# VH-VL binders against Probable pyruvoyl-dependent arginine decarboxylase (pdaD), part 27

Target 1, 139 residues: Probable pyruvoyl-dependent arginine decarboxylase (pdaD), of Prosthecochloris aestuarii (b4s6j7)
Amino acid sequence: SIFPPQCERISVEEGLKSLSPGEITFAVMARNSTNEHGRLIASSIGVALPADESVYGYLSEHHPYGQTEEQSGEYAEDLAATMLATTLGIEFDPNKDWDEREGIYKMSGKIINSFNITQSAEGQNGLWTTVIACAVLLP
Below, E stands for the ipSAE of ESMFold2; O stands for the ipSAE of ESMFold2 at other seeds; V2 stands for 0.75 times the mean of E and O plus 0.25 times the DockQ between their complexes.

## First folded at step 14 (VH-VL; framework fv_temelimab)

Design y5 (from x6 with heavy chain I54F, light chain S92D; at its last look DockQ between E and O 0.44; V2 from the best seeds 0.00; counts 0 for: pae O 10.1 > 2)
Fold by ESMFold2 at other seeds, look of step 14:
Structure y5 (fold): chain C 139 residues (1-139), chain A 122 residues (1-122), chain B 106 residues (1-106)
Amino acid sequence: as target 1 above (139 residues)
Amino acid sequence: QVQLVQSGAEVKKPGSSVKVSCKASGGTFSRYTMHWVRQAPGQGLEWIGRIIPFLGTAAYNQKFQGRATITADKSTSTAYMELSSLRSEDTAVYYCARDSYWLRSYYGMDVWGQGTLVTVSS
Amino acid sequence: QIQLTQSPSSLSASVGDRVTITCSASQDISYLAWYQQKPGKAPKAWIYKASSLESGVPSRFSGSGSGTDYTLTISSLQPEDFATYYCQQYNDYPYTFGGGTKVEIK
């Protein structure tokens, strides 16, 4: 999914103040479930945002088995950055273009900030466990 | 769980080419990096290059630039490595290996194929 | 190109011994992995990011180091630990491996 230009991340608290009951808005959701004992599940939404506010960013969703919260979230961020690079038609290798010290991607000289929203759990035999991560776009 | 299954052993003459396949199953293919690594008999490991199937981009160890071609087919979850102008020192086991479902190389190569022996003899 | 020098190239040790393998990089790196390889088998992921154990790796294994100097330690060697161990940097292309350390049980 596209992250519109001129948008920025806000807190859940601030976002809830902006919503009225019955309003329709766009949301991106990742969902994962298991009933297997010991199975790791996660749901992640990754966000990649160019420093240039006039350019679209991207949101990804990722719902893996067998990944930690950190692995799932980082994968989702890389996926969002990769989708952004593909749309812009620019050279990008998330494994090479990640600047660990600054916590950003450097994509053909462009700075890309990222974050993720991830929920994870471990399954219990005989019980369905579900994890959901969601990002809501306000008007 | 994910598995990487490679094509069978090959015997080749000098000057010819070989194309090794690596089929992934039990996980996502497009969203991770596929590497190719070789090991000559009794010797260590040597990185040939990699492809990111989602992007369709390959990068090569300069030693193999111009002779190696790495491709991927997302519809069959299969990566390929072709090595041309073979010579006896190219005799090795060729492995495909995958990053940890991870677009970054942060987690290293967590899943390996069984290896494909390529023998180059005159 | 980043060169990795592993030492020793081989060693023999008894069950229960503490074993230490070193890997020295030609420049500072941030990403180093260790692989275990048994004869006739593909390498197995063992340690990533210098010190994090891969799933299923026994706790007797540990990794440490930063910059140019890295170690793999087996606190109490077991018969199933007979293998060759490789360090590998995934900091810059081309990715490179150390020469390997063959660990044999006496």
Scores: ipSAE 0.006, ipTM 0.572, lowest interface PAE 10.1, mean pLDDT 84
Fold by ESMFold2, look of step 14:
Structure y5 (fold): chain C 139 residues (1-139), chain A 122 residues (1-122), chain B 106 residues (1-106)
Amino acid sequence: as target 1 above (139 residues)
Amino acid sequence: QVQLVQSGAEVKKPGSSVKVSCKASGGTFSRYTMHWVRQAPGQGLEWIGRIIPFLGTAAYNQKFQGRATITADKSTSTAYMELSSLRSEDTAVYYCARDSYWLRSYYGMDVWGQGTLVTVSS
Amino acid sequence: QIQLTQSPSSLSASVGDRVTITCSASQDISYLAWYQQKPGKAPKAWIYKASSLESGVPSRFSGSGSGTDYTLTISSLQPEDFATYYCQQYNDYPYTFGGGTKVEIK
């Protein structure tokens, strides 16, 4: 997914104060569930913010099995940032790890920030376990 | 949840070529890095190369440069490996394998196809 | 290219034994994986990034090491652990595998 230019991250508490009951907003959600014992699940939203105020940002979603919170979040963040980098024509080596490529993207001056929101859990036999990550866009 | 199903065994003469297919199911094809690995009878594993379907780019072990061609068809979720100028030494089981990371291999090759035996004999 | 030397090439051990397999790289690396392969089957991912167990791998398996020296350890060998184990570097192209270690249960 893309999102409009000039967005910035705000806290959940600040965002909730800005919403009214019945208001229509744009939201992106990642959701994952399991009832299998010992199965790791995660839900992640990755975000990449462009420096150019006329350029759209990118959101990614990722809901894997068998990944830790850190692994799932990094995947989602990398995906969003690399989609933005590709759109902006930033050159990178696909065989470099995320830390190195993130540095290249930032040094380009075209991507100001990337981050992720991730929730994870481990399933219990016979019990449905669900994890959700969500990003809501506010004016 | 991803499953990789490969094409059937092939018997080939020296000097010919073979094209092995690997059909993926259970996910977005472009969210995987797809590798090709072979194993000669009684021998170890040898990496041939990989493709990143999102970028459409392939990389090869230099041993196979000029003989191997790795491609992907996103519309059918199928990766292909073609090996030309076959020799008896190319007799092996050929595996496709995916890494759950969408770009470079990061988590290892966690899903493997069943293997395709290619026999090269005159 | 990066060469991996795996040792021993084979071993026999009893159920309950501690088993150690080593993998030495010709240069420093940061990305090493281990695979288990049983006869007639495709390899299975076992360990990635030297020490991270794949999902479903029993806790009796562990991986350790950094730089050039890496180890796969089975703390208490079980009958189902009969297999050949391969190390693999994915630090630089071409990706390479060790020669394998066949683990036989006495």
Scores: ipSAE 0.077, ipTM 0.689, lowest interface PAE 6.2, mean pLDDT 86
ESMFold2 (binder alone), look of step 14: mean pLDDT 92; pTM 0.943

Design y6 (from x6 with heavy chain Y107W; at its last look DockQ between E and O 0.04; V2 from the best seeds 0.00; counts 0 for: pae O 16.2 > 2, placed apart)
Fold by ESMFold2, look of step 14:
Structure y6 (fold): chain C 139 residues (1-139), chain A 122 residues (1-122), chain B 106 residues (1-106)
Amino acid sequence: as target 1 above (139 residues)
Amino acid sequence: QVQLVQSGAEVKKPGSSVKVSCKASGGTFSRYTMHWVRQAPGQGLEWIGRIIPILGTAAYNQKFQGRATITADKSTSTAYMELSSLRSEDTAVYYCARDSYWLRSYWGMDVWGQGTLVTVSS
Amino acid sequence: QIQLTQSPSSLSASVGDRVTITCSASQDISYLAWYQQKPGKAPKAWIYKASSLESGVPSRFSGSGSGTDYTLTISSLQPEDFATYYCQQYNSYPYTFGGGTKVEIK
C-alpha cells in the first residue's frame, strides 16, 4: 500500500476527535487470529516516508505466527522501508539484515522516517483471540 | 544529508532575552521533531524542549517552562528557541537537533546543528 | 523524570585496550542512545535503540543492555576514539543525558 503525498501522521486521540461517518478516505489493516493455547500472534503495519513530500511513501502489512511484538514490528517496518528504497533507487544489498540496511537508507537522505504499529497476543485454549493493527487516512 | 545551521554567537546581559535560530536544509523540515539542547562550558548536555513543526506544538523540560519559547516557521524551514530572564548560569552552547521520528522517537537525535554560544555577563 | 548515571566519569586507556562504559537508568526504559563528542564540536549520534550502530560507526563499537542497565564497549581502542561519550534516554520527556565519560590516551 501507498502513503499519499502531503499527508502527516496524527495521534489516535487527535484522529478520533475528527472522526465522523463518511470521513475515512481509506484504511490499511493487518489481522491475525488463533484459538490454540500458547500460540503467539501479531499484526503489524509498517510505514516508510520519503524526504520529498511530493512522493508517495509505503505501508506494509505483516501478521505472523510465532513472532514477538518486536520481531513482527521490525519486519513490517523493514518491508515498508525496503519497498520505498527500491522505488527511490537507493542501492542496498538485499541479503544484509535490517540493521545494516536501515543505516544505508538513513544515510541516503531519501527516507526520513519509518515506524510500525503492532498489536500482539498469546492464544487461549478454545477461545478465539484476534489482534488488529490499522492505519486510517482521514482527509 | 540534512544540515542544521544555527545563528551566530551572542553576548547578553542578565535579565534580557535571546532568540537562537536553526535553519534546516537538504531534507523535509515539517516531518521532523526539532529539539533544543544546551551545554554549559566544560559540562554535560541538558534538554530544553522540542517542537513538531507539522503540529506546531512545543513541549518543554519543566526546568525551562515559562522562560523558554520554541517555535517553527515551516515556510523558511527554521526553528527558534527564545530564553528569557537570562542569568549567568544560562551561559552555554545551545544546539538544535532533529529527530526523524516526528510522532514517536526511534532514532534519537541524529543530526545536530553546529551550536550557538550564548554568554550572559554583567 | 528518568535519571541516567554514567560510569566512569573519565578513564585513561591505551590504544588496543577494551573499554567499557556503563549507563544506569532510574527506571526501565526502551529507548537509549549514545553520542560521541570531541572538543569544540557538536555531539554525533553513535548508537540508537541501545545496540544499533549509526552508519559509519566502526564495528569495534557495540552497545547492549535493557531495562535499567546499558553498556557501550570499544573492543580495541583506536586513536580516533578519544572523546567524551554520553548516553541519553529518549523514552519519555524530558529527555535526559548521562554525565558523560571522557576517554583519554594513557
Scores: ipSAE 0.000, ipTM 0.509, lowest interface PAE 15.7, mean pLDDT 82
Fold by ESMFold2 at other seeds, look of step 14:
Structure y6 (fold): chain C 139 residues (1-139), chain A 122 residues (1-122), chain B 106 residues (1-106)
Amino acid sequence: as target 1 above (139 residues)
Amino acid sequence: QVQLVQSGAEVKKPGSSVKVSCKASGGTFSRYTMHWVRQAPGQGLEWIGRIIPILGTAAYNQKFQGRATITADKSTSTAYMELSSLRSEDTAVYYCARDSYWLRSYWGMDVWGQGTLVTVSS
Amino acid sequence: QIQLTQSPSSLSASVGDRVTITCSASQDISYLAWYQQKPGKAPKAWIYKASSLESGVPSRFSGSGSGTDYTLTISSLQPEDFATYYCQQYNSYPYTFGGGTKVEIK
C-alpha cells in the first residue's frame, strides 16, 4: 500500500483529538491467530516516509508465525522501506541485512523515517489467541 | 496450504534453452524469495539463484551467470527459470523453493516444488 | 563461497539406533538448515537455524552446533527416517549444500 504526500506520524492521543464523530477515514489492519501451545504469532504494519513531501509513502502488512515481535516489526518495516527505496531509485544490495540497508536508505537523504506497529503473543493450548495491528490514516 | 507446482518434464537438445515455471498457490508469492535448485541424477543439490518478486531483482550463482535467467510474474504468482546453451551435464531435476523471509532469511527454504526433470541429450 | 562438508557420506543403521550426522563449514556461519529427501521426492525442510525443528518433524530429531561445526541427531531411528539428509548454509550467496548423508537400513 501507499499513502498520500505530506503525512506524518502522530500519537493515538493526538489522532483521536483530530477526528470528529461520523468522519470516514481509512485504516490498514494486520491480523493473526493461533491455538497451538508455544506458537509465536505477530501482526505488523511497516511504514516508510519519504523526505520529498510531494511523494507517496509506503505501508506494508505482515502476520507471521514463529517470529518474535522484533523480527516481525523489522520485516514489515523493511518491506515498506525497500518498496519506497525501489520507487525512489535508491541503489541497495538485497543480500545485505536490514541494519545495513536501512543505513543506506537513510544516508540517501530520500527516506526520512521508517517504523513499525506490532502486536504479538504466544499461543496457549486450548485457547484461541488473536493479535491485531492497525494504522489509521487521517486526512 | 502453500504449494509450489512446477511445469512438466522437458527433453532438450544441446545448445537449446529450457524455461521451467513454478506457480505458487495462495497469496504468499510477491513478498517471499523464490529460489531455484537443481539435482543431477544420483548427485547432490546445487543452488542456481533466486528472485525477490516484489523487487523484481534476481541474483545468481556465478557458475550460471550469463546462462540462467530468473523472472517472476506477480499477476499469475509464477516464477520462471530459463537456462540457455544447454549441455548434457545440465540434465537434472530442477526445483523451485520458497523462503519465508524475503529480505532477511530466517527459516531457510520451507516449501519446495515437486521438481521438473530436464533431460539434455543428443 | 562457503563449502559444507558432510560426514559420513553414507551410513547403515538399525531401527532404534542413535544416528549422528555432521556438517562442517569452511568459515563461521549463523544460518544452517537441514533437509530430508526420499528417493524420487523433493527435499523437505527439516531443521532451520541449526536447531529449530520444522513443523511436523518428530522430536527424536535434533540439531546443534555453531560457528563451523553442526550436527543432526536422531535419538532413536525409525523406519520412516531412512533417507538422505542435506545440510545447507543460507548465510551468504551463493547458497551451498553439503554432499548429503544417506541413511540406510542395515
Scores: ipSAE 0.000, ipTM 0.516, lowest interface PAE 16.2, mean pLDDT 83
ESMFold2 (binder alone), look of step 14: mean pLDDT 91; pTM 0.938

## First folded at step 15 (VH-VL)

Design k1 (from y2 with heavy chain G108A V111Y; framework fv_temelimab; at its last look DockQ between E and O 0.03; V2 from the best seeds 0.00; counts 0 for: pae E 14.8 > 2, placed apart)
Fold by ESMFold2, look of step 15:
Structure k1 (fold): chain C 139 residues (1-139), chain A 122 residues (1-122), chain B 106 residues (1-106)
Amino acid sequence: as target 1 above (139 residues)
Amino acid sequence: QVQLVQSGAEVKKPGSSVKVSCKASGYTFTRYTMHWVRQAPGQGLEWIGRIIPILGTAAYNQKFQGRATITADKSTSTAYMELSSLRSEDTAVYYCARDSYWLRSYYAMDYWGQGTLVTVSS
Amino acid sequence: QIQLTQSPSSLSASVGDRVTITCSASQDISYLAWYQQKPGKAPKAWIYKASSLESGVPSRFSGSGSGTDYTLTISSLQPEDFATYYCQQYNSYPYTFGGGTKVEIK
């Protein structure tokens, strides 16, 4: 998904003030579920923002099994940042890990920020557990 | 090279107002929340409020609701904090500070201005 | 509103000492930061999300804790570490700070 130009992240409370009932808007959602005892699940949305306000940023979705909250969130950020880096023509080595590639993206001066929204849980035997992460795009 | 440069020290009389500026450079101003924090002489830190520059949306510590006005000028990359009906207990150093995220940040306020001393006395 | 209580309010220590500062929240929180402040200077972000060091912070610093109880530890105090340290919650508005812990040369 594409993060619109000149769009900024706001809090849920501030975003709700900007919405009217019945309004149509875009959302990006990641969802994951399990009923297996001890199964780690997460849902993440990654965001990468370009330095040039006129250029689109990227949103990613990731819903893994067996990853911690931190691992899932970093993977989602990596995905969003790598999509943006590819679009911007930033040279990087795909064999390097996220730490090094993140440094290359930031050193380029073309990607200024990345973050993630992640919810995680561990499943309980016989109970369905669901995690959701969501980003809502406001006008 | 992120830099937040605040306006100079001010001496004010009780009952007047002060407006402190915070000019940002070295980053995209509209992509970061700007906070205002004060510190009275010999005292701790107190959060006044914050603004989301792209939306112009401010939130305030209820202690300052009605007296504080936080604004941002996107065209000059400058945030402002105005405090009205000044009292002697408003004497403090006032700081601007940015953070990277609007929703429950993973990071702290990473860059701070140099501070602006506001002295309120007769 | 979430109150943060730091302890001790001040301490004297020698270079090389292990120093521990505590911060207790009035309710469970998930987001706590630490700041270092030297006299006449703005605070510096030091630790975020309880245990993650900011860029350039020496590895002798560590943060830990969850729920209501948090600590900042300096494993071997250095001359440049003498400062006042503040905890801060950014869990909910209003953001609040602890009262500070001044670390001085013994």
Scores: ipSAE 0.000, ipTM 0.529, lowest interface PAE 14.8, mean pLDDT 84
Fold by ESMFold2 at other seeds, look of step 15:
Structure k1 (fold): chain C 139 residues (1-139), chain A 122 residues (1-122), chain B 106 residues (1-106)
Amino acid sequence: as target 1 above (139 residues)
Amino acid sequence: QVQLVQSGAEVKKPGSSVKVSCKASGYTFTRYTMHWVRQAPGQGLEWIGRIIPILGTAAYNQKFQGRATITADKSTSTAYMELSSLRSEDTAVYYCARDSYWLRSYYAMDYWGQGTLVTVSS
Amino acid sequence: QIQLTQSPSSLSASVGDRVTITCSASQDISYLAWYQQKPGKAPKAWIYKASSLESGVPSRFSGSGSGTDYTLTISSLQPEDFATYYCQQYNSYPYTFGGGTKVEIK
């Protein structure tokens, strides 16, 4: 997914003050569930913000099995940042690790920041466990 | 359920081409790199190359550079491997195999297609 | 490219034996996987990152090693472990596989 120019990250508390019950807004959600004992699940939203105020940013979602919170979050963040980098024509080597590519994107001066929001859990046998990550865009 | 279903066996003459398909289901096709690996009869495994479907870019083992073409059709969740200028030593079972990552591999290839036998005979 | 030398090429062992298969890389690597392949079937991912077992792999299997030298160990061989085992490096392209070790059980 893309999102409009000039967006910035705000705190959950600030965001909640800006929304009224019943208001319609754009949201991106990642959701994952399991009933298997000991099964790792995660839900992640990745975000990439361009430096140019006229350019759209990117959101990604990822909901894997068997990944830690860190692995899942990096996957989502990497995807969002790399899609933005591709759109902006930033040259990168797809065979390099995320750490190296993140450095290239930031040194370009075209990507301000990237981050992720991730929730994870381990399943319990016979019980459904669900994790959700969500990003809400304020008008 | 993750499934990779490949096209059927092929019998080819030397000098011709073959195109093997691999239809993916049970996961988001564009979120995972797809590899192609072959195995000659009674022999080991050999990596041919991979495609990153969301970027549409392929990379090849240099042994196959110029003869292999790996593509993906995102609308049908299908990867393709075409091998041209076939020789008898290209007789093998060809597998598609899913990487656990969308770009650079951090894990093993976790799901494999059933394999496609390509026989090249004079 | 990185070559993997697997030993032995084949072996026969009794049920309950401890079996060790080695894989030697031509240079230091950080990413090594093991695959199990039964006759007529596609390979199955078995171990990744040298020592992490894939889901559903019996605990009698273990992987170890670092640098250039890696092992797959079966602590108590079972009849269903009859297969060929391949090591594979995914440290750099081209990805390469060992020659395989065929395990036969009597």
Scores: ipSAE 0.047, ipTM 0.677, lowest interface PAE 6.7, mean pLDDT 87
ESMFold2 (binder alone), look of step 15: mean pLDDT 92; pTM 0.945

Design k2 (from y2 with heavy chain M109F V111Y; framework fv_temelimab; at its last look DockQ between E and O 0.35; V2 from the best seeds 0.00; counts 0 for: pae E 9.0 > 2)
Fold by ESMFold2, look of step 15:
Structure k2 (fold): chain C 139 residues (1-139), chain A 122 residues (1-122), chain B 106 residues (1-106)
Amino acid sequence: as target 1 above (139 residues)
Amino acid sequence: QVQLVQSGAEVKKPGSSVKVSCKASGYTFTRYTMHWVRQAPGQGLEWIGRIIPILGTAAYNQKFQGRATITADKSTSTAYMELSSLRSEDTAVYYCARDSYWLRSYYGFDYWGQGTLVTVSS
Amino acid sequence: QIQLTQSPSSLSASVGDRVTITCSASQDISYLAWYQQKPGKAPKAWIYKASSLESGVPSRFSGSGSGTDYTLTISSLQPEDFATYYCQQYNSYPYTFGGGTKVEIK
């Protein structure tokens, strides 16, 4: 999902103080479930946030099997950056355009910051296990 | 469990083409990159190219540019590699391999198909 | 493209021997993997990111190196370790493999 320019990340604690009980807000959620023994599951929200404040950002959802929390989160960030590049009509190769030292994407001369929210678990036979990651957009 | 099952062996004439399939199961197909690698008899391994299934975009080793076409069918979780204008030196076992971490390639190729022998003879 | 040179191309060793295989890159890299291949079988992922063992790989295997020079070491060779080992860079396209090192019994 695209999100408007000039959005900024805030802490969960700060965000909760900004909400009134019963208030309706927009959320993006990733959910994953398993009842299989030993199945590794994760749910991730990836965020691509252009340094250029005039440009829209992108949120991704990723809910894989067989990925660690770190793998799932990084994949979700790469997916968000890839989708953003697609909506902008920009060529993008995550293996070439990721700058590991700075922790940013450099796609066609644009700087894209990223982060993720990820929850993971390992399944137990006969017991449903669910993981949820969520991002809330405040007005 | 992750499995990559390839199509059966093929015998081809020079100048023809071959299309090898790789059916993936046990994981979310669109979340990983699929690579193709070949190995001529008694020889080492050679990277042909890869596809990013969610984007449908392929990249190729320049050696195969113009002859190889790599595609993916998301609905069947199947990758394909087609090689045209076959020559005798294209005789090899062709493997599909999953990139363990498609966008950053952190873990290399963690799962491989069983291989497909393509024999090109006159 | 990045050339990988493995050495030796072949070696003969006895069970219990310490074996060292080298892989030299034509330029600095950060991402190098090792694969084990037995005759008639697909390669198996063995070591990733130069030094990390894949799940199920025995602890007698180790990988080391950085920049252009990398090694795979088997501290005490076992019968099931007789195979061909390939290094591979996944640093830059095209991905490339070393020529392989066949480890044979004496």
Scores: ipSAE 0.006, ipTM 0.602, lowest interface PAE 9.0, mean pLDDT 86
Fold by ESMFold2 at other seeds, look of step 15:
Order: structure tokens, then sequence, then C-alpha cells
Structure k2 (fold): chain C 139 residues (1-139), chain A 122 residues (1-122), chain B 106 residues (1-106)
């Protein structure tokens, strides 16, 4: 997914102050579930913010089995940032580690920041376990 | 459940081409890199190349550069590997293998197709 | 290109034996995997990042190593462990595999 220019991250607390009951807004959700004992699940939203006020940002979602919170979050963040980098024509080596490529994207001056929101859990036998990560877009 | 189903065995003449398909199901096709690996009879494994479906970009082992073409069709969740100018030494089982990551590999290849035997003989 | 040398190329051992397989890289690497392959079957993911077991892999398997020297160890060999094991580097393109180690049960 993309999102409009000039968006910035705000806290949940600040976002809730901006909403009225019954208001309709856009949200992107990652959801994952299991009822298997010991199954590792995660849900992640990755976000990449462009420096140029006229450029759309990127959101990604990822909901794997068998990945840790760190693995899932890095995946989502890397995807969002690299898709934005590709759109902006930033040169990079796809074989380099995410940490190294993140540095290149930021040094380019075209990407301000990237981050992820991730929830993870391990399943319990006979119980449905669900993890959700969301991004809500405010006017 | 993740499943990779490959096209059936083929017998080819030297100098011809073969195109092997790999139909993916049970996951979001564009979120994972797809690799191609071959194994000649009684031999080890050899990496041919990979495609990153969301970017549409392929990379190849230099050994196969110019003869191999790896593509993906997002609408059918199918990856393809075409090998041209076939020689008898290209006789092998050809596998597709899913990367556990969307770009470069971090956690290895977690799912493999059943393999496609390609026999090159006169 | 990074060459991987596995040894031994084959071995025979008894049920309950401790088995070690080595994989030596021609250069320092940070990313190494192991695959198990049964006759007539596709390879199966076994170990990633040298030491992390894939889901469903028995705990008698372990991997270790860094730099150029890596090992796969089976602490107590079982009949179902009859297979060929391959190491693979995914540090840089082209990704390469070791020659394989065929494990036979006496």
Amino acid sequence: as target 1 above (139 residues)
Amino acid sequence: QVQLVQSGAEVKKPGSSVKVSCKASGYTFTRYTMHWVRQAPGQGLEWIGRIIPILGTAAYNQKFQGRATITADKSTSTAYMELSSLRSEDTAVYYCARDSYWLRSYYGFDYWGQGTLVTVSS
Amino acid sequence: QIQLTQSPSSLSASVGDRVTITCSASQDISYLAWYQQKPGKAPKAWIYKASSLESGVPSRFSGSGSGTDYTLTISSLQPEDFATYYCQQYNSYPYTFGGGTKVEIK
C-alpha cells in the first residue's frame, strides 16, 4: 500500500484525540491466527516516510508463521522502505543486509525514516490465538 | 498449506529449450523470492538463479547467464525457468524453492517443489 | 564464487552413534544452511544461519560454526536419519552447495 504525501507518525493517544465517534477513516491491518500448540505467529506493519512532500509513502503488511517478532518486523519495514527506495530511484545492492541498505536509503536524503509495528504470540492447544497490527490514516 | 507444484517431466533434443513451471499456493506469492536449483543424476545441487516477484527482477548464476530466463506471473502465482541451447549435461531434476524472505535470503529456502526431470538426449 | 567442501562424502554408522559432518567455505561467510534429502525426494530445509533448527527437525540435530568452518552433528543416529545432507551458503551470489554427505545405517 501507499499513503498520501505529508503524513507523519503520531502516537495512539494523539490520534484518538483527533477522532470523533462515527467518523470513517482508512486503516491497514495485518492479522494472523493459530490454534496449534507452540506455533509462532506474528503480524507486522512496515512504514517508510519520504522526505519530498509531493511523494507518497509506503505501508507493508506481513503475517508469517515461524518468525520471531524481530524477524517479522524487520521484514515488513525492509519491504516498505525498499519499495519506496525503488520508486525514488535510489541505488542499492539487494544482497546487502537490511541494516546496511537502511543506511543507504537515509543517506540518500530521499527517505526520512522507516519503522514497524509488530505483534507476536505462540499458540496454545485448543485455543485460537490472534495477533493484529494496524495503521490508521488520519486527515 | 504452502505448496509448490511443478510441471511434468520432459525429454528434449540438444539445442532446444525447456520451460519449467512452478505453481505456488497457500501463501502470498509476491511476498517471497523464488529460487531455481538443479540436480544432475547422482550429483549435488546447483543454484540457477532467483526472481523477486514484487520487483519483477531476476538474478542468475553466471554459469547460466545468457541461457536461463526466470520469470513470474503474479496473476497465476506461477514462476517459470526457461533454459535454452540444451546440452546433454543439462539433464537434471529442476526444483523451484521458496525463500523465507522477500529480497535476499536470511532464513534459507523453506519449501521446495517436487522437481521436474528434464532429459536431454538425441 | 564461494566453494563449499563437505566431508566426508559418505559415512556408515550404527544406530545410536554420534555423527559429524563438516562444511568448509573458501571465504568467510555469515549465512549457511543445511538441507536433508531422501532418495527420490526434494531437499528439505533443516538448519538455517548455521545453528537454527527448522520446525519439526529433531533435537538430536545441531549445527555450529562461523567464518569458514561449519558442522552438522547428529547426537544419536536413528534409522530415519538415512539421507544425504547438503550445506549451502547464501552469503553472496551465486549461492552454492557443498557436494553432500551420504549417511548410511550399518
Scores: ipSAE 0.459, ipTM 0.826, lowest interface PAE 2.7, mean pLDDT 90
ESMFold2 (binder alone), look of step 15: mean pLDDT 93; pTM 0.951

